# VH-VL binders against Inositol oxygenase (Miox): the designs that were tried, part 9

Target 1, 258 residues: Inositol oxygenase (Miox), of Mus musculus (Mouse) (q9qxn5)
Amino acid sequence: FRNYTSGPLLDRVFTTYKLMHTHQTVDFVSRKRIQYGSFSYKKMTIMEAVGMLDDLVDESDPDVDFPNSFHAFQTAEGIRKAHPDKDWFHLVGLLHDLGKIMALWGEPQWAVVGDTFPVGCRPQASVVFCDSTFQDNPDLQDPRYSTELGMYQPHCGLENVLMSWGHDEYLYQMMKFNKFSLPSEAFYMIRFHSFYPWHTGGDYRQLCSQQDLDMLPWVQEFNKFDLYTKCPDLPDVESLRPYYQGLIDKYCPGTLSW

## First folded at step 20 (VH-VL; from b1 with light chain S30H)

Design d4
Fold by ESMFold2, look of step 21:
Structure d4 (fold): chain C 258 residues (1-258), chain A 123 residues (1-123), chain B 107 residues (1-107)
Amino acid sequence: as target 1 above (258 residues)
Amino acid sequence: QITLKESGPTLVKPKQTLTLTCTFSGFSLSTYGIGVSWIRQPPGKALEWLAVIFWDDDKLYSPSLKSRLTITKDTSKNQVVLTMTNMDPVDTATYYCARRSPGDYEGWYFDLWGQGTLVTVSS
Amino acid sequence: EIVLTQSPGTLSLSPGERATLSCRASESVHYKYLAWYQQKPGQAPRLLIYGASSRATGIPDRFSGSGSGTDFTLTISRLEPEDFAVYYCQQYGYSLTFGGGTKVEIK
């Protein structure tokens, strides 16, 4: 499980998850979907968005304290080395955290970063800090949302599950809105890459459809590169820019709505 | 009995600021999940959502109109106020306040509406 | 944004007849996020259906809703004189949009 017990940034990480697990509710997530669902905050290119992440350090990460823009290139280059024949997969690495720009627009990081979990049902054991962070979440006092399945039917499929709001779902919907020409695996990996209780912890399988089971290996493969590239060796971004601009021009060109 | 009622001017001049008040009874702005919204309908046209304010003072605005709108509440008076700046003849419409479905936290449908107030923008 | 197209624009029927009103979305909408309203002249909209098929409190069972994806239907199984009005659909997935309406009028 991802329960952190030590590390130089532990207090920051715990506080982020305590706030997340207190405030992420069915009501909260439904409001965020409407708030961000029209993609009317800014018009900018992918590279402009990557540049905005220069100002962001992910406060949910216990192991690193450097800007998320470097993480995007680290992840992309890790994938490129392992999967040189899948240029769309290299781009997934660059893109996957771009939804974190919401934190620069005034969203608290507990609504942007970190591991995701389903709202509307009982949190499962592998949710980080599960035993000490949900006591103040009002949904757990609601009989509609406090059982194992909560508001969901068995095996309804993760596409029908209301995930805690954050950069995964924001970016997935942004990519749909702007009609990115990536394969379905790319959309799926981005949408669920922060769902560690599921893809790493083995929980929530009672909500999964066959499609989710088929996609799980892709999410797990992506996770290797997301987790691996959290070391302090920073890439030479300027030398990489022409390659990734070429991929952007292929799959998600021009000025996009955010 | 649960009621909502809109009040304010029925005629404004172009470039003026419109202020509308929704006065309601039979429910509280302090109830978890409660939201009160403003929605308008130009004569013979579709409904258009404008803004909402929630029990916890969170606020959302129509993206196309957000620079012109302010929504506030006074819980002690059971009132929600909409202010819309720089009125134009195209803003002529019936303005409604409506309650966002209480207790359905996924729902963004409106289960109770005020009677509406027609606001005409004309020189 | 999702455009909701209602058809027909006007439906002329007699009391006792079955009315079928269509709402087509420009892209898929999860059925949980579709509502229907009735509006009589000079009155506010009245909620009929939420979640595509759930009747609001006090709505008689002659009103039913169905559909998924891009195609949604409101059915009035037998029209009563009070049912002659304009009907609007609304989606509330990731934005709030309303259809243009279908007027149900006396033939």
Scores: ipSAE 0.824, ipTM 0.919, lowest interface PAE 0.9, mean pLDDT 91
Fold by OpenDDE, look of step 21:
Structure d4 (fold): chain C 258 residues (1-258), chain A 123 residues (1-123), chain B 107 residues (1-107)
Amino acid sequence: as target 1 above (258 residues)
Amino acid sequence: QITLKESGPTLVKPKQTLTLTCTFSGFSLSTYGIGVSWIRQPPGKALEWLAVIFWDDDKLYSPSLKSRLTITKDTSKNQVVLTMTNMDPVDTATYYCARRSPGDYEGWYFDLWGQGTLVTVSS
Amino acid sequence: EIVLTQSPGTLSLSPGERATLSCRASESVHYKYLAWYQQKPGQAPRLLIYGASSRATGIPDRFSGSGSGTDFTLTISRLEPEDFAVYYCQQYGYSLTFGGGTKVEIK
């Protein structure tokens, strides 16, 4: 999984990341925070949001070319099998990509999908396509944002780091705004599951607090399922709906603000 | 010397459309990171952000007023125009144009303001 | 959206006294994205503080900002006659909202 060197989807994936690494700047992210921070785009339930993902194929994913709605259930079921005692974790599997609905509202995919990275500092080596995709990023021409730490202080904590805009940050903030009754581990998984340079590449540790490090194993555990549950054998979504609706009702019920 | 100045009608009838123009000098909307906002203040009340337009023609609106607002720019004239439809007496306020602080791209604070123009909505 | 509540509504003080103004957010303001403005009658707001604690250009040392999370404070160490005005806080974390203002008036 995550083959960025070969395959029929490589060109599409690279194009998406090139755009992302060109346009994801401090300024861009700041605008998106303001744009989406009021969560005034739509009122809908979680299951309605899941349904919307039927119309979305993640162009940054080199492994799959089917709707994200199936991936959501695949991930959730994988977690359910491995961690039957943590129903909140099952729900995290279902939720983790719901932020991608922004693409359906007109955001380009490079602003929604793909790996995330801190803006406002130099991209580290483990960022995918790092050597070939950042040359046109205006922030790297700014001395404030072009050093290793950039605008950040050592070990300031990821909560104080401006991440590239995407489904992770959006959904994290959405969950906070709507007061999901999930544990803090769930919030970390949602916010940073796409931060591969960190949880897989081992980079950006200079920005991390002890809390971040303590949460890192959870993000890594989630990542196992996010990656390895992807398969052409699609789940029977209709049969699974009652179970996950029960979880939704427990942790994030009703009509939510998106 | 940087200046911003609002111009437009000071009296609007209910249900009419308000058109305000911000004319500025000392900076350009072609400069990376530059944004010009409209902010209003009803008499004796707090400030309310309305809209912003950036150098790249990106636009953001107040969620509550988005359906009524349109912001445009003419970079060559150093002008930003705000239109607000279906005006109501409750929209009576001093309308300001303000510059987003340049160079601080994570910031959304306004370092320079016009003097404001009082717009009264009345029959 | 984030609601900013300023207190007190009115602060009556004499020149030379210390003024402490509070701005409370309904939820945590991210990255200390908080600004303070001064507004005198018939004038536009003037930026005082940005980033919760950074003074804008030309702002006297007697003005200082502090705080994080949901609680922010503007302090005027020694009030000058020209400091009697209305002060507004503004957050710009995930939205743009202003507080209701605190009027600092002469006692």
Scores: ipSAE 0.915, ipTM 0.958, lowest interface PAE 0.5, mean pLDDT 95

## First folded at step 21 (VH-VL; from d4 with light chain Y31S)

Design e2
Fold by OpenDDE, look of step 21:
Structure e2 (fold): chain C 258 residues (1-258), chain A 123 residues (1-123), chain B 107 residues (1-107)
Amino acid sequence: as target 1 above (258 residues)
Amino acid sequence: QITLKESGPTLVKPKQTLTLTCTFSGFSLSTYGIGVSWIRQPPGKALEWLAVIFWDDDKLYSPSLKSRLTITKDTSKNQVVLTMTNMDPVDTATYYCARRSPGDYEGWYFDLWGQGTLVTVSS
Amino acid sequence: EIVLTQSPGTLSLSPGERATLSCRASESVHSKYLAWYQQKPGQAPRLLIYGASSRATGIPDRFSGSGSGTDFTLTISRLEPEDFAVYYCQQYGYSLTFGGGTKVEIK
C-alpha cells in the first residue's frame, strides 16, 4: 500500500501532488478557510454525503481506483471487526473521507485529497515527493515560511498549525460546526489521518504539543484500517446501511450544514 | 501614497442592479497576495463583508449574498467592480472598497479603505 | 457563522480615562484572527489591531488588544479627544464577520 515508486497510477498521483505542493500556500489555505468555513454549500444528511462519494475516485490514491464510498464502508467495517466495543470508532471510519465532497463542488482534487502537511514552514523530508514537487511553491521564497519552524513557535501544538487544505480540515471543522457528539479522539483522527509525515514519517514533532503526542497512537490506529481495508472485494453497502444509520443518528443526526 | 475611491450611482431603484467601481493607486492587483474587498455599512449599523477579488482572479462572496454579487477586476486600470442585483431598500448603505492587508497572507483584515459611497435604494 | 457581540453598546468617558471594550464570539476564535477598527463619523474604518494584539502601523501605543477563545478586549489606556469614536471587532478565522460596535462618547 502507498506505493509511490511504481504502478499504473503513479503518473496521476504525482501530477496531483505536484499541483498540491505548488499551490498549497498560507494564502491559499486562508482563502479556503473563509470559503468553506460558513458551511453554506449544502444541507444534507451524512448518508446523503456518503452517497455523493459514489461519484468520486481519489486521484491521489496509488492503490485503488474505485469510488470512495466503498472505501468508507470498508474502513468502517475493518474498525468494527477490530474494535467492536467502540461504535463511535466505526462511525469515524465511515466519515473520514466525507470532506472529499468538495471535489464534487468543483474544487480541484489537489485541494481536496492526498497527504496533508503544514504550510507556513519548510516541508520536511517525509512529505511524499518532497524533493521534486515544491520548487514552484511561492511560500518557499518567503523567509517567513521557508525555515523549519517558519511562522510557528516550537511545540505550539497542531491546533495552532495551518495545515494544507483538504478533506481532513474541512470535515473536522464541519464536525465542530455541526456539533457532532463524538469523542475528541474522533476529531483528531479526522483532522490528521492524512498527515502521514507526522504519524508515519515521524516529522514535525517540533510543532507538536503533549496533547498531539498523546493523540498520535489513535491516529496511527486509525491509519491501519484506512490503508489495509482497501481491497477489490467491495462490501454489500445496502446491507450495512441500517447499522451505520443507527450510528449516524446517535452521534450526528439529521440534516447537517456542509 | 495609497488611495482607494468608490464611484457609482448614489441612488438606485428597487430591483435594479447596482454597479460600483473601486479605483485605487499605490498598489497593483498583479502583486502576489493582493486582494480588494467590498464592505458595506447600513446607516448606524455594523459592517458587512460582501466580496473579494485577488490578483489571480480568484473570487469569494458572502454566502448570504453570493447569488446577487459579481466582482471583477481590471488590473491595467487599477479597478475593481462590484455588481449587486435585485437591490432593495434594505441594501441602503455606505459601500466601501478595502484592501486586504498585503504581506500577511494568513490575515483577512483590511488596512486601507476608500472613503465609501452612500447608496440609497428608493423608489 | 460566528457572531461577535460587542459590549457595552455605548461607553461614556472623559478624556484621560481608561476605556475597556469587549468583543465576545459565539464560538471560539483563534487569537490570530481577531481585528479591531476605529470609525469616526463620516469616515471609513481605520485598522487598529490585528491578530488580537498586534498594533497596525501608525497606531499609538495607548491602544492595545488582548484575549483568546471567545473573549477579546480592546483597551485605550488614556483616552485622547480624538479617540471618541465607534470601535468594531472583526474575526477572520473560518468565517468573516464584524461586531455591532461600541460607541465611545465623551461624558
Scores: ipSAE 0.920, ipTM 0.962, lowest interface PAE 0.5, mean pLDDT 95
Fold by ESMFold2, fold request of step 22:
Structure e2 (fold): chain C 258 residues (1-258), chain A 123 residues (1-123), chain B 107 residues (1-107)
Amino acid sequence: as target 1 above (258 residues)
Amino acid sequence: QITLKESGPTLVKPKQTLTLTCTFSGFSLSTYGIGVSWIRQPPGKALEWLAVIFWDDDKLYSPSLKSRLTITKDTSKNQVVLTMTNMDPVDTATYYCARRSPGDYEGWYFDLWGQGTLVTVSS
Amino acid sequence: EIVLTQSPGTLSLSPGERATLSCRASESVHSKYLAWYQQKPGQAPRLLIYGASSRATGIPDRFSGSGSGTDFTLTISRLEPEDFAVYYCQQYGYSLTFGGGTKVEIK
């Protein structure tokens, strides 16, 4: 899994990351913050949003080529088996990719899916395709953004870092806007689960606060189930729906603003 | 000197379409990161942001007014144009064009404003 | 969306006095995303402060801004005759909203 060196999907994946690393800038992320920050695109329930992902295949994923809606239930069930006592954590599995609905609203996938990275500072080595995809990014010509720390103070905390725009930050802000009653660990995992250069690659530690270090084990635990459940064995969604509807009713009920 | 100036009709009838032009000098809309916004103010009331167009032709609209607004530019003429459909007497306001914080890409404050043009919507 | 409530609605003071204007947000706003404007009758707004506390180019030292979270303040340390105007706050975090204004008028 996460095979970026070979495989049948590599051309699509590389193209997605080339566009991402060219166009994700401080200016771009700041525009997306305003564009999506009022959650005025649609009113719908969580299950309606899950259903919308039936037609979406993540173009940044090098390992699998099936609709993302099945991935949500696969991840949730993997967590449920390993952590039966944490029902909120089961729900994190179902929810974590719902921000990908932006692609169905016309947002290009390079601004929706894939690994995230901080804008406003120099990309670090574990960023996928780092050596071959940033040459046309205008931020690297700006002395404010081209150093290791760039526009950031040491250990400022990831909450104060502008991440590349995508489904992580969109969904995090949607959950805040709609006042989900999940624990802070759930919000944190959603917000940073695509930040592979950090939680898996070990890069960007100079931006982390103590809170980020305390939360890292949660992100790493979630990541086990995100990767583990990407196999093509499809879940029986209809038999699972009543359980997850119960969790939705508990933590994020009703028609939500997207 | 950097200037912006609004021009267009000062009186429109209900249900008509308003077209306003912002002509500016002292900066270029071809410069990376530059954006020009339209902002209105009904008499005696608060400011309301309407729309922005950027150097790369990207556009954003106020969510509540998006269906009525179109913003375009002509970079060679240093002009930005706002079109607003289905005008109503409640849309009576002074309409300003303003430059978004140049060089501060996290910022969405407006460092320079035109003098404004009062548009009255009446039969 | 975030509502900005400015108080007082009207502040009646004499030249030379200190003015303190309040802007309260309905939700927390990062201080990087708060601005203040001055507007005189028949004129466009004039940017005073951005990032809660940074003075815009050409703004006199008597204007200062402070605050974080939900509470922000504009202070005019010694009112001059030209400072009698309406003042607006603006937030630009995840949306763009302006406050209703505080009118500073001659007592």
Scores: ipSAE 0.828, ipTM 0.919, lowest interface PAE 0.9, mean pLDDT 92
Fold by ESMFold2, last read:
Structure e2 (fold): chain C 258 residues (1-258), chain A 123 residues (1-123), chain B 107 residues (1-107)
Amino acid sequence: as target 1 above (258 residues)
Amino acid sequence: QITLKESGPTLVKPKQTLTLTCTFSGFSLSTYGIGVSWIRQPPGKALEWLAVIFWDDDKLYSPSLKSRLTITKDTSKNQVVLTMTNMDPVDTATYYCARRSPGDYEGWYFDLWGQGTLVTVSS
Amino acid sequence: EIVLTQSPGTLSLSPGERATLSCRASESVHSKYLAWYQQKPGQAPRLLIYGASSRATGIPDRFSGSGSGTDFTLTISRLEPEDFAVYYCQQYGYSLTFGGGTKVEIK
């Protein structure tokens, strides 16, 4: 499991997950779906969005305390070195955390960052701090949402599961709204990269379809680079910008709706 | 019996501010998951959702009209109030308050409506 | 923004006939996010169907809904005199939009 028993930022991390596990409900996620679903907050390019992350440090991370904009380039470059033939995959690295801009618009970080989990069913054991953070979540008292399957049918597919609201689902929907020309694997990885209880913990198999099983290796491959780049060695972003601007021009050009 | 009723002016001049009140009975806006919306219908045209206020005082607005709308509630009076600034003749419509799908938290359909109030914007 | 196009604009039928009303979305809408309403002159809309096919409380079984993706239908199996009204579809996926309506009128 993700063991957060030590680290210089542990109190901040626990508080973030306590708030997340208390307030992320079927009702909350449904409201966020409508709140952000029209992408009317800002018009800006991908690089402008990356630059906005200079002002953001992820409060759910116990070990790292530097701006998330550098993480985007670290992840992208890690993928580029391992998969030089898949330029779209390099771009997934740059893009994957851009939904965190919601925190700069006043969204509390417990609704933006951190590991995701399905709402509408019982949280499983590999969810971070599962045994100490859900006692005040009102969904657990609702018989529709408090069983292992909750409101879901067996093997309904993760595309039909309401995930806790955060940067994964926001960015996935933004990419669909703006009609990014990336492969389906890219959309899938973005959507589920924070679903650690599933792709790393092995939980929630009862909700997965065959498509989810086929896509799991892609999410796990991406995770190697997301996890690996939490080192504080910062890239020379200005030297990398022309390459990534070329990928942006290819797959998600121009001023986009956020 | 569960009811909602809209009240407010029926005639507003251009550029004025409209204030409408929804008074309801038979349910409480403090009940978990309850939301009350405003929805309008121009004569002969489709319905248009405007805003919602929830039991926990969270609020959402139509993106195209957000800069002109304010929604509030008065818990003690079972009232929800909509304020819309800078009225224009194109805003002439019947204005409804409606309850968001109670008990279906992933739904945004409206199971109970007020009778509506026609607001005409004309000099 | 998802546009809902209803057809026909007007449907002229006699009592006892079957009515089939179409709602087409400009993009795919998950069936759990589609509703239908009836509106009579001078009255507020009345919820008929939610989740594409679930009948609201108190709605007669002659009303049924179906469809998925971009194509949804409301069917009234045998028209009663009180069914002559305007019908609207609504989607509530990631935004809220309503169709332009289909008027069902006496031939």
Scores: ipSAE 0.830, ipTM 0.920, lowest interface PAE 0.9, mean pLDDT 91

